# VH-VL binders against Vitellogenin-1 (vit-1): the designs that were tried, part 3

Target 1, 170 residues: Vitellogenin-1 (vit-1), of Caenorhabditis elegans (p55155r1310to1479)
Amino acid sequence: SVCKVQKNQIRTFDDVLYNTPLTTCYSLIAKDCSEEPTFAVLSKKTEKNSEEMIIKVIRGEQEIVAQLQNEEIRVKVDGKKILSEDYSAHQIERLGESDIVIELPEGEVRFDGYTIKTQLPSYSRKNQLCGLCGNNDDESTNEFYTSDNTETKDIEEFHRSYLLKNEECE

## First folded at step 14 (VH-VL; from s1 with light chain Y96R)

Design s2
Fold by ESMFold2, fold request of step 15:
Structure s2 (fold): chain C 170 residues (1-170), chain A 119 residues (1-119), chain B 112 residues (1-112)
Amino acid sequence: as target 1 above (170 residues)
Amino acid sequence: EVQLVQSGAEVKKPGSSVKVSCKASGGYFSIYVISWVRQAPGQGLEWMGVIRPIFGKANYAQKFQGRVTITADESTSTAYMELSSLRSEDTAVYYCARSENYRTPFDYWGQGTLVTVSS
Amino acid sequence: NFMLTQPHSVSESPGKTVTISCTRSSGSIASDYVQWYQQRPGSAPTTVIYEDNERPSGVPDRFSGSIDSSSNSASLTISGLKTEDEADYYCQSYDRSNHGWVFGGGTKLTVL
């Protein structure tokens, strides 16, 4: 299962496509919502009217932040910039000049500054995922569960429920 | 600009429990690393445990395992520490503190909450 | 599981230099960053050195930190001592095997 975020659109793990313009505040893209969470994928826009994004991946006790800066992917691990020669020590792979893969405990995240692709096993996480990418349950009718696990048909309510609370961004 | 505001001082009897709150403002509470640290009068700093609110699972110092419960409520941006089976040696100032991640310092601290255990 | 050992107290005259040691009991001092905190009476601690040897904004450059792998220790050095430097000082490091932090026992610095 793959969730794709690009150009203010999301295609969920269950292949549901919808428009959701991200903001300059972090939103939860995908998270392990089991009783023992292992990862979270978050993203925000670099600027209000840009398609360029910043990705944050929390993987256990590690935090990886990536974005384009001057047409180069810049990666920070726990707040420290790392060079591409050191990516493998942090379970990060460079695919091209502006493309990277960040490993997850079960799966991976691919990022190039404009597209986020989150790949996870479809069966092992059924109904245990949450975020804008949906719950990965192979059902389109229950895809829009808010962060408090309440089903809604209102996409704005769904989107807003995964916006991380922060009084200082828009 | 992060601020941590803790609940007020408490006087407790031995054998009871105390629950201290820590309300955060500024930044993204959900992705902070929130620790609880205590300091008995005239003594040093003692780390008690940690939670990252987005994951909701706490880790505890071995000394406090079984007596302390640390939780977080993302909707109110508030962390909590509950210490049970109180005894006189638990008299201390209890701090919450934030780090950005697991390799950075505790760069924001609450004002501290004095808990006095007295018969 | 390790301990960080600091001297209980140190004292020195204004204008002089002191060094506060922080010795790790097992595993390498270089495994994780060492942070240093200053605490004045009645106040929460504040960071004076982070990531072994970095100073936060507003901390005077007479505060410095270092790591000595051969003695398995970290050091906080304060030169040009001032009376306002009187405080308790704590080192701290993360314990990856136990998923938690360890503070040193603290050092009371007296400036006579």
Scores: ipSAE 0.766, ipTM 0.900, lowest interface PAE 1.0, mean pLDDT 89
Fold by OpenDDE, fold request of step 15:
Structure s2 (fold): chain C 170 residues (1-170), chain A 119 residues (1-119), chain B 112 residues (1-112)
Amino acid sequence: as target 1 above (170 residues)
Amino acid sequence: EVQLVQSGAEVKKPGSSVKVSCKASGGYFSIYVISWVRQAPGQGLEWMGVIRPIFGKANYAQKFQGRVTITADESTSTAYMELSSLRSEDTAVYYCARSENYRTPFDYWGQGTLVTVSS
Amino acid sequence: NFMLTQPHSVSESPGKTVTISCTRSSGSIASDYVQWYQQRPGSAPTTVIYEDNERPSGVPDRFSGSIDSSSNSASLTISGLKTEDEADYYCQSYDRSNHGWVFGGGTKLTVL
């Protein structure tokens, strides 16, 4: 299962495409909402009118932040800048000139500064995910459950429920 | 501006429990971590535990394992520290402190909560 | 599992330089970043040094941090000592065993 975020569009794990612009505040893209959470993928725009994004991946007790700087993806692990030569030590991989892959407990997140692909095994976390990527329940007719597990047809309400509270951004 | 505001002073009997709150405002809450640190009168700082609200998972110092419970409510941006089976030695000022992650320094502190345990 | 040991107290006159040590009992002091906190009476601690030798904004360059692997210790150095520097200072280092922190015992700095 793959969720794709690009150009204010999201294709959920259940292959539902919808339009929703990210903001300069972090939104929850995908999260393990099981009883034993293992990861969260968050993203925000670098600037209000930009398609460029910053991602934050939380896996276990680690935090990975990646963003494009000078046409190269820069990565911080737990707040510390790491060099590309040390990516492997942190289960991060460079793909080509513009992409990085961040390993998840199950699956991976691929990022190039403008596109976020969260890939999970087909068996992984069925009906146990939440966030803008949906619940991953193999059903496309009930895709929008808010963070409090309420189904909605309002995309703005759906997104708002996964927008992190922060008085310093919009 | 980020602020951490803690609940007021507590006076407790031995054997009872106390629950201190820490409300965050300004910045992110869910993706940051909240630690609890106490300081007995005239003593040093002692780390008790930490929680990452987005997962609701807490880690504790071994000394307090089984006696302390740290929780967080993302909807109210509030972290809680509950300490049970209180003893006179638990008399201290209890602080909450925020960090970006588990390995970054405490950048904001609550004002502290005095908990007095006495018969 | 490790401890951080600091001197109980240090004192020095204004304008002078003082150094506070923080010695790790086991494991390398350089394996994890060391932070230093300043605490004045009746107040919460504030960060004066992070990541061994970085200063937060607002902290004067009179404050500096260093690591000495040979002695397995970190040091906080305050030059041009001022009266307002009188406070308790705590070192801190990450504990990988519980993803928490260990504090030093604290050092009372008296400005004479």
Scores: ipSAE 0.920, ipTM 0.958, lowest interface PAE 0.5, mean pLDDT 96
Fold by ESMFold2, fold request of step 15:
Structure s2 (fold): chain C 170 residues (1-170), chain A 119 residues (1-119), chain B 112 residues (1-112)
Amino acid sequence: as target 1 above (170 residues)
Amino acid sequence: EVQLVQSGAEVKKPGSSVKVSCKASGGYFSIYVISWVRQAPGQGLEWMGVIRPIFGKANYAQKFQGRVTITADESTSTAYMELSSLRSEDTAVYYCARSENYRTPFDYWGQGTLVTVSS
Amino acid sequence: NFMLTQPHSVSESPGKTVTISCTRSSGSIASDYVQWYQQRPGSAPTTVIYEDNERPSGVPDRFSGSIDSSSNSASLTISGLKTEDEADYYCQSYDRSNHGWVFGGGTKLTVL
């Protein structure tokens, strides 16, 4: 299953499509919400009027941040810039000047500055995922689960619940 | 600016428990790496355990496993450390500390919470 | 599951140079970064060296850090010693196998 974030629109793991403009604050795209979490995928806009995003992937004890800069993907691992020849040592694959694949424990994230595609096996982490990409429960109804696992049909409540708290961003 | 503010001093009897809070402001509490460190009077720093709030699962120093519980509440930007079965040797100042990731120093510390265990 | 061993105390006169060692008991000192903290009585520690040899903003350049693989140790060196440098100093490193941090035992620096 695939979750796609692009142009202020999200198609979830459960094939639910909705509009949710990201902000310049990080939002939780997808996270392993099992009893032994292994990854989180977060994203924010680079600026208020842009479709361009910054992605942060927390993978175990590593933190990977990527963004498009001057039409080339730039990557930091644990706050340190890395060169593309070192990507494979960090389970990152460069597919071109402007896109990469970041490996997850079960699956991957593809990112090109404008589109985030989180791909997991269809049965992987079933009912144990959370975030704007949904919980991967193979249910395509219009009901959403907030960050406290409360059902809602209010999409604004849903996406606000996954906005990371920060006093310094819009 | 990141700031960590801890709960006030505690006086406890042997065999009881203490729960110390650490409220964060500034930045993204959810993705901090929050450690608890204690220091007995006149002694060195002793790492107790760590949590990354977004994952919610703590890891503990072997010495404290079974007695310490570290949790985080993302909605209030607050981490907690609870130490059970207190003994006089647990008398110490307890600090929370933040690092940006697992490779960076503890760059912000709470003010410390004195826990005194006396009979 | 390793220890970091520091001398219990060191002393030196103002203007001189002091070096505080931090020896790792097993595995390589170079496996993870070594951080150094200064602590004054009644206060929380503050970082004086990070990533083996980097200085945070506001830390004087007379503070330096180094790694010596042959002795499996890190060192904090303070040159041009000043009375304000009198404090306790701790080294620290991450233990990836146990997913936790280890502090050295601490060194009391006395400026004579």
Scores: ipSAE 0.740, ipTM 0.896, lowest interface PAE 1.2, mean pLDDT 89
Fold by OpenDDE, fold request of step 15:
Structure s2 (fold): chain C 170 residues (1-170), chain A 119 residues (1-119), chain B 112 residues (1-112)
Amino acid sequence: as target 1 above (170 residues)
Amino acid sequence: EVQLVQSGAEVKKPGSSVKVSCKASGGYFSIYVISWVRQAPGQGLEWMGVIRPIFGKANYAQKFQGRVTITADESTSTAYMELSSLRSEDTAVYYCARSENYRTPFDYWGQGTLVTVSS
Amino acid sequence: NFMLTQPHSVSESPGKTVTISCTRSSGSIASDYVQWYQQRPGSAPTTVIYEDNERPSGVPDRFSGSIDSSSNSASLTISGLKTEDEADYYCQSYDRSNHGWVFGGGTKLTVL
């Protein structure tokens, strides 16, 4: 299953495409919402009118932040800048000049500054996910469940439920 | 501006429990971590535990394992620290402190909560 | 696990330089970043040094941090000592065993 975030559009794990612009505040893209959470993928725009994004991946006790700087993906692990030569030690892979792959407990996150692809095995976390990528339940007819597990047809309400509150951003 | 506001002072009997709250405002809550640190009168700082609200998972210092419970409510941006089987030695000011992650410094502190344990 | 040891107290006159040490009992002091916190009487601690030698905004450059691997210790140096620098100072380092923190015992700095 693959969820793709690009150009203010999201294609969910259940292959539903919808329009929702990210903000300069973090939104929850995908999260393990099982009883034993293993990962969360968050993202925000670098600027309000930019398609460029910053991602934050939480896996276990680690936090990985990636963003484009000077046309190169820069990575921080737990707040520390990591050089590309050390990516492998952190289960991160560089693809080309501007792409990285962040390994998840199951699957991976690909990021190039403008596109986020969260890839999970077909058997992984069925109906156990939440966030803008949906719940991954193989159903496309009821895709939008808010963070409190309420179904909605309002995309703005759906997104708002996964928008992290922060008075310092918009 | 980020602020951590803690609940008021407590007076407890030995053997009882105390639950201190820490409400965060002005910044992210879910993706940051909240640590609890206490300081007995005239003593140093002692780390008790930490929670990452987005997962609800807490880690504890061995000294307090089994006696302390740290929880978080994302809907109210509030972290809690409950300490049971209170002893006179638990008399201290209890602080909550925020960090970006488990390995970054405490950038904001609560004002502290005095817990007095006495017969 | 490990402990961080600080001197109980240090004192110096205004305008002078004072150094507070923080020695790690086991493991390398350089394996994890060291932070320093300042605590004035009746107040919560505030960060004065993070990541060994970085200063938060608002902290004067009179405050500096360093690491000495040979002695397995970190040091907080305060130059041009001022009366308002009188406080307790605590070093801190990450504990990988529980994803938590270890504090030093604290050092009381008295400005004479």
Scores: ipSAE 0.919, ipTM 0.957, lowest interface PAE 0.5, mean pLDDT 96

Design s2
Fold by ESMFold2, look of step 14:
Structure s2 (fold): chain C 170 residues (1-170), chain A 119 residues (1-119), chain B 112 residues (1-112)
Amino acid sequence: as target 1 above (170 residues)
Amino acid sequence: EVQLVQSGAEVKKPGSSVKVSCKASGGYFSIYVISWVRQAPGQGLEWMGVIRPIFGKANYAQKFQGRVTITADESTSTAYMELSSLRSEDTAVYYCARSENYRTPFDYWGQGTLVTVSS
Amino acid sequence: NFMLTQPHSVSESPGKTVTISCTRSSGSIASDYVQWYQQRPGSAPTTVIYEDNERPSGVPDRFSGSIDSSSNSASLTISGLKTEDEADYYCQSYDRSNHGWVFGGGTKLTVL
């Protein structure tokens, strides 16, 4: 139901806890991997040794990027800065000076610069989710599936499989 | 800096198929919005379809629905366009082009691939 | 679906100003951004205007874009024409209803 990313730890939708140090390259946190994908949640560190993150949410044909800057959340939609009075027009809710909720087609993502909470209804898209948050199969055993859907016990292999390729980071 | 490099020119017979590749470097290929655009000799630009590799699902212009297939391979940072049942009017230069999202311009274009359909 | 209609050709002398129109057939021109591309013979197109009226880095400020809602059109204006501006120019907009892009038919600019 809830996946939490904080302090280089992830608690998956299936309540499995593990360490996965994010890098300055985007990693796939959670994605709709059904035949009709509707969203993807990605994140990276702002700096190598920081716990502060940048989040990117792709929602249909729209993308939302948020990060904490000068103790305030800064939001861009499709590359354009959005002021807090315009958040509701983009299905974004401000909960405080430093935190926001971004609506998903079924669920939401809460972000405050340091913690990402992705909440989906129970059993939503069972076995049709992918990413570092797992596949939401109600399996509490320690089984990891890489981006090519192979099982591994190697956490590093699992993490690397969801690291987006880019020659200019990490 | 983004660069798109396409496969080489092809000569095809009517009724056959062609598959053109577009290899990307720079940035995050998985997040790109990649379109295919063709241009017949002396004619204008014609949009054929689009894919966002992270989602893997393509949309096509109605004119090409049923004859065109657009795919992406994230592991090789390569997009593909396959056009089947070729006919002489399909002779054109075929371009791939990248935009950052659905609201931004096609900022990077491949060099173009000439496909000639001749018996 | 909508169409974007451009004049087939325009001509003007060096140093003068030319305007290329791009008229949308149905729905509002303001529904989505209009982009403009320049294409020289044998080359891929390049962006000269994006988001209706913004210039990419390296594009001279003599290139400008505008929107006119009353005529349902966009315009590309090139002032201080130079011979290197001779090219084909295309407008483009996104069609959200069909999840795809529409190009105008193109305009050949001749610098006399």
Scores: ipSAE 0.771, ipTM 0.904, lowest interface PAE 1.0, mean pLDDT 90
Fold by OpenDDE, look of step 14:
Structure s2 (fold): chain C 170 residues (1-170), chain A 119 residues (1-119), chain B 112 residues (1-112)
Amino acid sequence: as target 1 above (170 residues)
Amino acid sequence: EVQLVQSGAEVKKPGSSVKVSCKASGGYFSIYVISWVRQAPGQGLEWMGVIRPIFGKANYAQKFQGRVTITADESTSTAYMELSSLRSEDTAVYYCARSENYRTPFDYWGQGTLVTVSS
Amino acid sequence: NFMLTQPHSVSESPGKTVTISCTRSSGSIASDYVQWYQQRPGSAPTTVIYEDNERPSGVPDRFSGSIDSSSNSASLTISGLKTEDEADYYCQSYDRSNHGWVFGGGTKLTVL
């Protein structure tokens, strides 16, 4: 199952395409919403009128932040800048200058500054995910569950429920 | 501006429990971590535990394992620390503190909550 | 597990330089970043040094941090000591065993 975020569009794990512009505040892209959460993928725009994004991947107790700087993806792990030569030690792979893969407990997150692809094995976390990528329940007709697990047909309400509140961002 | 506001002072009897709250405002809550640190009168700082609200998972210092429970409510941006089986030695000022992640320094602190345990 | 040991107290005159040590009992002091906190009476602690030798905004450059692997210790150095620097200082280091923190015992700095 693959969820893709690109150009203000999201294709969910259940292959539903919808428009939802991100903001300069973090939105929850995908999260393990099981009883024992293992990962969360968040993203925000670098600027209000830009399609460039910053991602934050929470992997257990570890935090990975990645963004494009000077046409190169820069990575911080737990707040510390990590050199590309050390990516493997953190289960991160560099693909060229502007593409990285961050391993998840199951699957991976691919990021190039403008596109986020979250890939999980077909058997992984069925009906156990939440976020803008949906619940991954193999059903496309009930895709939009808010953070409190309420079904909605309002995309804005859906997104708002996964928008992290921060008075400092717009 | 980020602020952490804690609940008021508590007076407790030995054997009872106390629950201190820490409400965050002005920034992200869910993706940051909240630690609890206490300080007995005239003593040093002692780390008790930490929680990442987005997962609801808490880690504790071994000294307090089984006696302390740290929780968080994302809807209210509030973290809680409950300490049970209180003893006189638990008399201290209890602080909540925020960090970006588990390995970054405490950048904001609550004002502290005095918990007095006496018979 | 490890402990961080600090001197109980240090004192110095204004304008002078003082150094507070923080010695790790086991494991390398350089394996994890060391932070230093300042605590004035009746107040919560504030960060004066993080990541061994970085200063938060607002902290004067009179404050500096260093690591000495040979003695397995960190040091907080305050130059040009001012009366306002009188406070308790705590070192802190990350504990990988529980994803938590260990504090030093604290050092009371008295400005004479």
Scores: ipSAE 0.908, ipTM 0.953, lowest interface PAE 0.5, mean pLDDT 95

